# Ledger of designs, part 41: VHH binders against Protein STRICTOSIDINE SYNTHASE-LIKE 2 (SSL2)

Target 1, 353 residues: Protein STRICTOSIDINE SYNTHASE-LIKE 2 (SSL2), of Arabidopsis thaliana (Mouse-ear cress) (q9slg8)
Amino acid sequence: EGPKHGGESMLTVQIPDFRLIPTTGALGPESFVFDFFGDGPYTGLSDGRIVKWLANESRWIDFAVTTSAREGCEGPHEHQRTEHVCGRPLGLAFDKSTGDLYIADAYMGLLKVGPTGGVATQVLPRELNEALRFTNSLDINPRTGVVYFTDSSSVYQRRNYIGAMMSGDKTGRLMKYDNTKQVTTLLSNLAFVNGVALSQNGDYLLVVETAMCRILRYWLNETSVKSQSHDNYEIFAEGLPGFPDNIKRSPRGGFWVGLNTKHSKLTKFAMSNAWLGRAALGLPVDWMKVHSVWARYNGNGMAVRLSEDSGVILEVFEGKNENKWISISEVEEKDGTLWVGSVNTPFAGMYKI
Key: E = the ipSAE of ESMFold2; O = the ipSAE of OpenDDE; V2 = 0.75 times the mean of E and O plus 0.25 times the DockQ between their complexes.

## First folded at step 24 (VHH; framework vhh_ozoralizumab_d1)

Design i6 (from e3 with D30S Y32H A33W; at its last look DockQ between E and O 0.73; V2 from the best seeds 0.69)
Fold by ESMFold2, look of step 24:
Structure i6 (fold): chain B 353 residues (1-353), chain A 122 residues (1-122)
Amino acid sequence: as target 1 above (353 residues)
Amino acid sequence: EVQLVESGGGLVQPGGSLRLSCAASGFTFSDHWMNWVRQAPGKGLEWVSEISGSGGDTTYPDSVKGRFTISRDNAKNTLYLQMNSLRPEDTAVYYCAKESYSDTYWGYMDVRGQGTLVTVSS
């Protein structure tokens, strides 16, 4: 008896015990995409491979690589040491018109590969592609083919990302690439820009600023963008309880955002005082290693689903038991199943609603 | 139950024309983008055309643009593909597909029917 209230504004908390799906021979299935026929998902791994899930056979197959130079890339070594030569595919999106997979590779830039896989090729001319220091995420309008993508920093590559977090770097950019084959900067001066998602009717982008723990909404007005307006944005969500990574549309409305690491009082203080971070970077300390150890000890993955209309949190997804330490970079929702990404685990998460 | 039934395929000479039909049932037809998809022998699925729920917006890949015309009759719950100037490389099984979400959502193409075979050969 009594009515159950439902809707986008109602907070729902989920604390699941989800299934772990090993990613053979590599780490970090941090982002997922399905093709427009619903097959997949596809994900990029720490050794530079892009793999495809075969649901009928419950296994991954190799689909693509972002560089032809594959010697020494696979195997049991520390993949972070070789990412800059082997590639590190992060963002993935399909172009509906061609079936091509577009790839934001942290080191190799903006690439694409045909629907049968293989070695991806550069989308942009060499000089423009080489200007991309930390290509992170993309999305593609399925009706127009316009590619929107992010470059997290013009100063720090992915292998040195802690510097971007600690230094107060604001060199991140949101860009587009369209049928004119030119790159247009839509928004600049972003602090560790990360995930990007097109709205379901194509009238705005949501863009993650990881270092500011917030999400911006950029209104797409093709006339205004062509007239060189760069600052048509507003804050969509702020004060997030952790460091946001990727953002993905939910078929139930709104957007899933992965939060890699929850805030602590120390991290909030450090991020408010960039000069302390710059000073700390001057010390003879391997801050990447310090963070790695800290994350393994204190990590507690979470993701939130934000309302499409208001950016308020509708759902919270957190790991339970042995899954509590898992960092969450993304939730990709398809057919009542949540695919859960992580930057540094040898598995993907899967949870059926 | 969503059902999509394709018809109108056949054997045609290069340069010829065919009109494909897709009878739709089990959902509110006018609320969904509809697509045509084809599969050539020994190849994967290839998107051919899309049309909005209202019929006001259509798009095509370069391979068929100017030769194929997608249309719909929402009163008859029927999707059409007019194929003109047919070429041997258009030989394929053609399927219609419902997009997984309403006009306000975008998603994946749901290929459900048996398809209709189009053979372009002299």
Scores: ipSAE 0.641, ipTM 0.876, lowest interface PAE 1.7, mean pLDDT 85
Fold by OpenDDE, look of step 24:
Structure i6 (fold): chain B 353 residues (1-353), chain A 122 residues (1-122)
Amino acid sequence: as target 1 above (353 residues)
Amino acid sequence: EVQLVESGGGLVQPGGSLRLSCAASGFTFSDHWMNWVRQAPGKGLEWVSEISGSGGDTTYPDSVKGRFTISRDNAKNTLYLQMNSLRPEDTAVYYCAKESYSDTYWGYMDVRGQGTLVTVSS
């Protein structure tokens, strides 16, 4: 069993200087990625766009979309209502050999687009033996080009992810796509699997199981002295102080994990009593809306850096006072700057550390 | 200050060979993955090759695989690119590029040289 953290770490780091960068016209820059030349970051938005940050000009530009059907996708409307048509890019990673950006789109599946952007094309057919229904995150081995990606649920779509959480759905998968165009499932029966990241040396994957508030380590080598599990996986970290979302390698070592919402007495109680969630789903209530409203007021997230070897919390960042972090999804570190993503905010956070 | 200085570029006939060199300074050369990248006229940057700090691992895109060979001499802080069977489409400015972080499997290219022009033409 991995280390139990027992709550929020005392290692709270001082809030660095920060900028909030508006994402004009859309919400939810959930993930960030830089290309191999250091440009970016790139991020996906609620209206289905992938945008690129121009550092020299301090602005976003449109880079790509995951569908050519863009009518009605932009403008002042609730993008959640059209995301199944417009796309919802959640995970981004570059292939070094081709310069292609691979995209995990919640509705469109696994896609890629060339280095000049445009309309992405499907890497995988939607009709797999088990169809992708909620493709969420991906990472690519920069040396081999192998793509690892997650599908959060075979039952629930992104627009109903709260339902997935409340129902106790465990149909999430960790998957592999290689250069032979073969798709394999590495792990199954995951409870709302989310972020995935390769280790420093590429010897294992960390995969976030959001509904279980834990991170699993999947060893990529058949024989790992470090793994006692016959299934080539182990618990890397559990008892996190919130609901983990995405995971990214830190250049300083370890992994950044965005915690969407801090645990409260109520959330802990709910997690311990899964039947409550199922019972609640039977009520004529829009729980997505309820959660959205609740998150605006009480959904404080945080970022934690975990140690590479033991999964111990090394650093904690959280919003305080006027700078509340709402629905944090991902932290990407580059050159002394943290890019902090969120599911629901109309901006990206840029923090100097 | 990190410096990368490329040399060895020139005009070559199709099917010809050329060897590029890159002199590195200002950092621990052996601790960093190094890359060659190129930019053809009117095109963006293209990755050409990478080599690990120790030189034990090399990777190539399909576009140059089997024709190009990356190597390094850590004692001399020098990176090399042997280019064989050159084609007109290989015409580009070639850059030596350092990966950002030492002893990492991951990295972006944080510093590039000024480049050396390779022209493949009849």
Scores: ipSAE 0.698, ipTM 0.866, lowest interface PAE 0.7, mean pLDDT 91
ESMFold2 (binder alone), look of step 24: mean pLDDT 83; pTM 0.836

## First folded at step 25 (VHH; framework vhh_ozoralizumab_d1)

Design l1 (from i3 with D30S D31S; at its last look DockQ between E and O 0.84; V2 from the best seeds 0.75)
Fold by OpenDDE, look of step 25:
Structure l1 (fold): chain B 353 residues (1-353), chain A 122 residues (1-122)
Amino acid sequence: as target 1 above (353 residues)
Amino acid sequence: EVQLVESGGGLVQPGGSLRLSCAASGFTFSSYAMNWVRQAPGKGLEWVSEISGSGGDTTYPDSVKGRFTISRDNAKNTLYLQMNSLRPEDTAVYYCAKESYSDTFWGYMDVRGQGTLVTVSS
């Protein structure tokens, strides 16, 4: 069993310098990635765009889209209503060998686009791509080119992710796409699997199981003797103080994990009683809306940096006072700066540490 | 200050060979993976090769695999690229580039040299 984080000493990161960076016209810079030359970050938005940050100009530029059908996708409307047409890029990673940006799109599946951007194309054959219903996150081994990616549910789409959580859906998968163009399922029956990241040495994967509020470690046979164990996976971390979302390597060691919402007594109770969630889903209530409203008023996002070896919380990032986050999906650290993203904010946060 | 200085570029005929060198200073050379990248006229940067800090692991894109060999001498703080079976499409300015993080297999290339021009032409 992985470490439980109750009562552990945590280092709170005090961030003296904060810059709010608006994402004009869209929400949800949920994930960040830099290219192999240090440019970016790139991020996906609620209207289906992938944008690139120009550091020297302090602005976003359009980089790519996940569909050519863009009519009605942009502008001041509820993007959630059109995301199945417009796309919703959630996970991003670069292939070092080609310079291609790979994209985990919640609706369009696994895609890639060249280093100059444009309209992304599907990586997988149609039959395999259609089997993806909620592609969420990905990471690429820069040496081998192997793509690891997650599908959060085979039943629920992103726009109904609360339903997935409430229903106790366990149809999520961790998958691998290799140079033979084959897809292999590494783990199945996951409860709303979300973020995935290679370890610092590439010997294992960490995969976030949001609905279980835990992180699993999957040992990769290609790199570790430890993979010879009958169990290809173990619990890396559990008892996290909130619902974990994305996971990213820190250059200082370990992993940043975004936590969308801190646990409350109510959420804990609900999680312990899955039948309640199912019962609730039977009610004529738009739970997505309910959650959205609730999150606006009660949401408290935070992030934790976990140690690489034991999954112990090393650092806690939390906004204070007026700078509190409703939710945090991802923290990307680069050169003493934290990029903080959220699925439901019209901005990214840049913190110098 | 980190410095990278490339040398060895020149004009070569198709099918020819060339060896590039990169002198590194200002950091613990052996602690960082090193890369070669190139930029052809009118094109963007392309990754060409990587070698781990120890020199034990090397990786190449398909475009140069089997033709190029990256190596390093940590005692001399020098990176090398042996290029064989050169093609016109290999014409580019070649840069050595340092990985951003020590003792990692991931990161970005944070520093590049001034580059050396390789021209492959009949």
Scores: ipSAE 0.756, ipTM 0.887, lowest interface PAE 0.7, mean pLDDT 91
Fold by ESMFold2, look of step 25:
Structure l1 (fold): chain B 353 residues (1-353), chain A 122 residues (1-122)
Amino acid sequence: as target 1 above (353 residues)
Amino acid sequence: EVQLVESGGGLVQPGGSLRLSCAASGFTFSSYAMNWVRQAPGKGLEWVSEISGSGGDTTYPDSVKGRFTISRDNAKNTLYLQMNSLRPEDTAVYYCAKESYSDTFWGYMDVRGQGTLVTVSS
């Protein structure tokens, strides 16, 4: 009779004014957050540092580190080989009541650091924090202080993430940490769970499943006995045109989702035949290296802004030719500016819309 | 242009009370959550309280809960902070701040005024 989605159309964002901002000394400004006074952004880097942008001075300053032992972490070397020692901060969020920065570090777990920076410390008891094998993303409700966070895999660490994708691993978890000082698992059996974002009203979470190219909605305050079980979630968006990474609220409504790369014939074939990926992992092949080389030549990163009501694509961010991104992990929108991140670039993007 | 003017500060003994006011102009006051923030000498800004645009929801950090009360009068475009049981550590310049976006709590606090000094000392 008519389309379910109605007459909404997809829009392409055209970015005429842009700036690439080097992250000297390290790679991978893949996620951004501003503090509750509008300063920043803050971003985590490949050497375990968290840096803060000083807009009035057009430079980054060191703000925090996720491990106290810094020998051999900074400077020119292959940072991915030292991430498990030096830390790799991925997700960032501020707690409004304390000004503390909370950090999802892929190797060091859930951490926090005060508003003046320094060495981050564990939030969770040691045993619970050590069970986090691939802490990826978090968000915090500024009114309740509840921390929602993801662990992408209990089997694969970040340095082996291609294995998680190829193996069909479903050990990802969505969890919360609140005033009870205990960790509660909200969803389990997730396939490479990645970004998490609270809704504008705080009544649901959106949770990215990278390996399934989809986003789930988990309802928080619509409680019944049945709703608090596995029935408390639904598909928000599926069939995305690439592998989703982080998800962030847009002040214009909806959510930006970074897509590391568009699907190709090869990726579509691989997704349709996951059992072959498991078999291939038995071969004496460095699949991280293979993927790294392939992505360098074939990667085509993009981002989409999804409607909060229906999960349909409202806008597309994609560079062309000399402005092409090999991979995009996140778009953080603030005051008409898109901050664009990637896991392996030596720069952040800043685009005015 | 958004304008926020704080007043009501002063010198008070520990255990005393003060009532701060913030006169707002240049925006639709009732559409925005409002905040109080403070800055102790040589320290950074600290969030003190938030009130929704309607006035129906208020939040406080544990450090001031039970002692401070935020309120607003949307007809007069005025924000208030009643501070009771004051302690020396409450000594600071107090600012009112507008939430950066209407009808949300996900924005940032926009501090614009010169503030009003509260000194708690014997």
Scores: ipSAE 0.672, ipTM 0.887, lowest interface PAE 1.4, mean pLDDT 87
ESMFold2 (binder alone), look of step 25: mean pLDDT 83; pTM 0.838

Design l2 (from i3 with T59L; at its last look DockQ between E and O 0.77; V2 from the best seeds 0.73)
Fold by ESMFold2, look of step 25:
Structure l2 (fold): chain B 353 residues (1-353), chain A 122 residues (1-122)
Amino acid sequence: as target 1 above (353 residues)
Amino acid sequence: EVQLVESGGGLVQPGGSLRLSCAASGFTFDDYAMNWVRQAPGKGLEWVSEISGSGGDTLYPDSVKGRFTISRDNAKNTLYLQMNSLRPEDTAVYYCAKESYSDTFWGYMDVRGQGTLVTVSS
């Protein structure tokens, strides 16, 4: 009886129940953000580009890249093989005061680019930025400009994320960067930390631990952290029906959470036995490819909207029959429309609720 | 229908002051944060200030902080911007904008009016 609606799925859909919006020669529109003027969405792609949707023209335009070294990055090849060279923008958030887009690039660290796009530049000093091995997600308080961001592992890069899951890695961190120009670790020892979202009123963060199928709440007020401990948190939601990825506020209240695939107790139990995974990683086997084959035939992505107070499931989004997503990384809700992302699809989903 | 009508613009010398007004109708005014946004000739929109629905919280970018003051009168459904120490770079059409969602800072700014032109010229 995990955290899910006690009745039938409310937003179970099938093609052609929603619009599929092809991307521009790349995969993985996995996270979306709109700017503070309502334009967009913006999304990062498998080839290191960030593109912007022009709704009035029904097309994507190139907006930004996370590295200036673009030779060999675009075009029809397996972009996963080149992510560490070309960049892989994941989390996106705008700073209201400047209009700058901040970018969590899995390989290039925490970056930003101006409102007219172009080549993104490092936010942190080089040494601190290079310590980020798997920058995944961020959110920005529009009142304070404080940037909260996650590093999924200090050991495994994104192109080897199955290793992070199999090894029992707990080197994930939740951090902030503010006007003091310092990086502060808020939580450490996280198991494949992923999405992060500020609460509607800015008094707490929700942080996804993908490997534990749970979401933590970190309170931001000073009185909640009386000691020097960086591990002060509580469970917001647990026992989720799949491996959670990104988390985004809903304008109707609560939070959408993408669940890359449903899981069973056996799948979750297998990931919890890290010594077996570490032994398997010693074999000359391409575990990323093994996983990709498994996911193609067994993938069953879904998303849930959680109550902002209690973390109970209020809505479920998933496909029916043959219209099941292999994975869902994120749902971004705007003006009664759900933008649905995935790490390996050549399209974004658009569903009117 | 949501309507926002800006007024109070004009020609002013550098160092001068001007007060802009925005008459709002078609929605429950005090439920929404309100913003001022400006557009210089040939440039994109730039956020200038925000005030919460209650009027208790205000926010400014560094470019105008200390010179501009946003306020609102919820009884009159009116938003104001007091602009002091004006500079030539403040020359723009100024628009008021409603937040897209009630009681939050996480929406987008909905620009609807004709705006009011402020020209700061020596």
Scores: ipSAE 0.620, ipTM 0.871, lowest interface PAE 1.7, mean pLDDT 85
Fold by OpenDDE, look of step 25:
Structure l2 (fold): chain B 353 residues (1-353), chain A 122 residues (1-122)
Amino acid sequence: as target 1 above (353 residues)
Amino acid sequence: EVQLVESGGGLVQPGGSLRLSCAASGFTFDDYAMNWVRQAPGKGLEWVSEISGSGGDTLYPDSVKGRFTISRDNAKNTLYLQMNSLRPEDTAVYYCAKESYSDTFWGYMDVRGQGTLVTVSS
């Protein structure tokens, strides 16, 4: 059993200086990545664009898109309605050897684009790519070039992710793509798997299972048949104070985990009773809308830095008062700065620590 | 202050060889992986090679694998790049670059030198 976080002393990070960075024309800078030269961050937006931050100019520039068909994708509309056409880049990682940016797009699958940007192309053959229903996160081993990525559901698309959560869907997968151009499933039957990150030394993967509010550790042994077993995992962390989303390595050690919503008694109860969720799905209610409204009023996003070995909470990031986050999907730390992203905000947060 | 100073660049004919050096100062040299990167005219930065702090592990992209050899002398705080079988496409300014984090397999290159020009031409 993984460590329980109840009653543990936590360090609350007080951040005196922060900047909100608007993402003009779109929402949801959910993930951040820097290239190997330290430039960026790059982030994906709700209209299917990947943008790059120019630090010296303090502005975003367009870098890439996940589809060539861009008609109707931009502008002031509900991007959720067109994301299946326009794309929704959720996960980003660079390949050190090529400089390529790999993209986990919720609708377009696993993609890559060259270091100069442009229109991304599919990495996998059509048959394999079509099997991806909700590609969500990825990480790349910079030494081996192996790509690890998640598919949150084989049934539900991103725009219906609440349905996936409520239904108790467990069709999520953790997968590997290697130099042989083969895809291997490492873990299956995951309940809304989300973020994935290599450990500090590359020995294991941490994978976020959002619907279970836990993080799994998968030990990597390329030479062992056991490493490919669906049973080769353990609980790294459980009992998190909210629904975990993305996970990123911290240069100070451990991992930042974004938590979209703090748990309430009601959410805990609902999660413990999957039949209720299924029953609710049978009602003529737009639960995505209900959730969005609820999140606006009751959302309390936070992030936690977990220890590398034991998954103990070391630090807590939480906005206060007017700076409270509705949700936090990801925290990326670089050079004493935290980049905070949310799927629901029209801005990113930059915090100096 | 971290300083990296490259040397050894020059004009060489196709098929020729060249050895680059990088003198490092201002940090604990053996705690950090080091890289060579290059920038060809009109192109972006390209990663060329990496070596671990101890020197035990080396990495290369396919573009230079088998032709280039990265090495280091930690006692001298010096990084080297032996380039053999040079091609016109290897023409670039070559930079020594320090990894951002000590004793990690991941990170970014946080500091680069001023570079040394390598020109491969007949």
Scores: ipSAE 0.815, ipTM 0.915, lowest interface PAE 0.6, mean pLDDT 91
ESMFold2 (binder alone), look of step 25: mean pLDDT 83; pTM 0.839

Design l3 (from i3 with T104S; at its last look DockQ between E and O 0.56; V2 from the best seeds 0.69)
Fold by OpenDDE, look of step 25:
Structure l3 (fold): chain B 353 residues (1-353), chain A 122 residues (1-122)
Amino acid sequence: as target 1 above (353 residues)
Amino acid sequence: EVQLVESGGGLVQPGGSLRLSCAASGFTFDDYAMNWVRQAPGKGLEWVSEISGSGGDTTYPDSVKGRFTISRDNAKNTLYLQMNSLRPEDTAVYYCAKESYSDSFWGYMDVRGQGTLVTVSS
């Protein structure tokens, strides 16, 4: 069992200076990635665009899209209604050797685009790509080029992710794509698997299982004695103070984990009683909308930095007062700056620490 | 201040050879892996080679593997790139680049020089 975080001393990150950076025309900069040359970050938006931050100019530019079919994708409308056509890039990672940006798109599957951007192309054969229902996150080994990625559900699409959570769906998978162009399932039967990250030295994967509010560690088979002692996986962290989403390495060590919503007694109760969720799904209620409304008023996003070895909470990031986050999907740290992303905001947060 | 100064670029015929140098200053040179990267006209930056701080480990993309050799002289704070069997597609500005962190598995880069132009043409 992984460490429980009750009663542990936590360092609260006090951030005096921050910028809210608008993502014009779209929502949901929920993931960030820098290229290996230090440029970026790049982020995916609700209208299917991938945009790049120009630090010297303090603006976003369009970098890539996950489909050539862009009619009706942009503009002031509910992008969730068109995301199955327009794409929804959720996970981003660069391949060091080629400079290609790999994309986990919730609807389009696993894609890549060259270093100059443009229209991304599918990486997997059609048959394999079609088997992906909710591609969510990915990371790439910079030495081997192996891509590790998650599919949150084989049943539910992104636009119905609350249904997946409420139903107790456990069809999520952790997969790898290697240089032989084969896909291998590493873990299956995951309950809304979400973020995935390679360890600092590439020895293991951390994978977020959102519906279980835990993070799993998967040791990567090669020469690690530790991998031999573990069946398939171990619990890296559990008892997190909220629903974990994405996970990113910190250059200071450990991992940032975005937490979309803090746990309440009600959520805990609901999680312990999956039958309630299923029963609720039978009601003529738009639960996505209910959740959206609830999150707007009651949401309290936070992020935690977990220790690399034991998964202990080292730091807590929370907005204060008027600067509270409804939700936090991801924190990306680079050069003393935290980039904070949320699926629900029309902006990214940039915090100097 | 970290400074990287590339030299050795020039015009060479296909199949020819060229050796690039990079003089490094402003940091503990042997603590950091170093890289060569290049940018061809109208293209983005491309990673070309990496060498560990000690010089014991080198890595290359398939595009240059077997043709390029990265090396370093830590006593002189100098990085080198020996380029053999040059091709027109190797035409680019070549940059020396410092990795952001010491002894890093990931190889993110933070500083690069002004670059030196290599032109491969008949």
Scores: ipSAE 0.852, ipTM 0.933, lowest interface PAE 0.5, mean pLDDT 91
Fold by ESMFold2, look of step 25:
Structure l3 (fold): chain B 353 residues (1-353), chain A 122 residues (1-122)
Amino acid sequence: as target 1 above (353 residues)
Amino acid sequence: EVQLVESGGGLVQPGGSLRLSCAASGFTFDDYAMNWVRQAPGKGLEWVSEISGSGGDTTYPDSVKGRFTISRDNAKNTLYLQMNSLRPEDTAVYYCAKESYSDSFWGYMDVRGQGTLVTVSS
C-alpha cells in the first residue's frame, strides 16, 4: 500500500527516450551534481573515484579521488570490501563562491576538492571528521555557503548498512558546518538518516530517514518560531512505497526521492520489531550478502517527485522489463532530463521527459 | 535567442571606480536572477555577484563584498556592476550570466557574451 496521492498523475516511464551510460571500471553512480556552469554531471563510484561526464565527448573522465593511496582500489575486485580504505563518495555539492566540490564520503568524512579535481582533502578538523562514521549526503546554500550533511550511523559503516536497517539503530545525525568552522548538530537520534536537501528559499531542510520510510522537515530561518527549537522538525512525508535514499530539488518544483526498493507488509513488520533483527544479527550470517542476492532477483527500484507544499506524490518514475531498475538511489533533473542513479549498477540512466 | 552584451571595462588605477553594464535580450529579463562572473588572466571563472529577478536580493563573495554593488534596471533590461576601491587582483574579463531557471538560485550560470576587460594597474 503506497502513500495517498495528491490527485496528480503518476509517471510510468514508456521508453523511447532513454540511454544507459556505462561507468566502466566501477559500479554505483548513485548521486549526481552539475557545477554552477552547467557542466557534468559528477558522480562518485564504488572504487572511490569521482568522475565527470563530458557531454560533448560522450565519455567520463576521472575528476577526483577521496584517498591519496590508490593501491588495490581500482580494477576487477569486490569494491565493497575495500571501501573503508579506498573511500566511497556518496553525496556531492558545489560551493558557488569557490567552485570547490564538497564530498560526503561514507568512510573518509566531509571532504572537498578544487574545481580542477585531484585528491580531496578534509574540510573538518581531524577529531571532528573522525567522529563521522557513515557520511552520506550534503547540500550547500549557494547564498551563504553553509554546508548541511548527514551521518547515517555511528555504529554501522556503509558496508554493513543492512545492520543499521535490521537493528533499529537510531544514531544518525543531521549537522551543519559554516563560517565558524564548527560542526553543529541540528537533529540526532535519526534512524538511518540519508539524503538531505535545502528548500528552494533556503528556509528548511528535507531529511530522509530511510529506516522509517519517511522524510522530515527541519526549519532553519529565524523568522520561524519552529526554527528556534532544538526539536523543530515535523513529518513532511511518510508511508512511502519504498525505502527512500537521496532527495534532490526539481527545477519544476518539488523534490525527487529515490526509493531503493519497494517494501512489503512483511518488511514493515520486521522493521517495527527491531529485536527480531538484532537477534538475526547475532547469527553467523553475512546479511549484506543475503540482501545482495535477494535484491538481484526481487529488487524493484522507483523514484517519486514530491510536492514542496504538501509532500504528496506528484510523479512516479518506475521502469518495466528492459527499463526495470533493481534499485534507484537518486533522480537528478536538469533541462528536461532525468539522471537516474543506483548504488549497484555499472551505468547511469538518462531519461528525457 | 538569449544575448548578453557587456560593456564599461577599461584601464583604471588602484583605488578607482568603474561601472559595468550588461544589455540583455531574448528572454523575460525580470524572471531570472543575474550574475557577474570574472576570469583573471590564466585563471578559471570566478563568481562575483548575484541579484534576484526583482532586484530585492543580492549576494557577494567575501573577495568583493563592500566594494562591489550589483544592480539591475528591469525597464531597460540592463544589469550593472558598480566596482569601487579597485585592486590589481580585480583585473579580469567580466561577464554577465543569466540564471538557468526562472526565479531560482539553484541552477547554473549561463555565460554567453564576450565580456568586458577591466585592468587595474598603476
Scores: ipSAE 0.610, ipTM 0.862, lowest interface PAE 1.7, mean pLDDT 87
ESMFold2 (binder alone), look of step 25: mean pLDDT 83; pTM 0.834

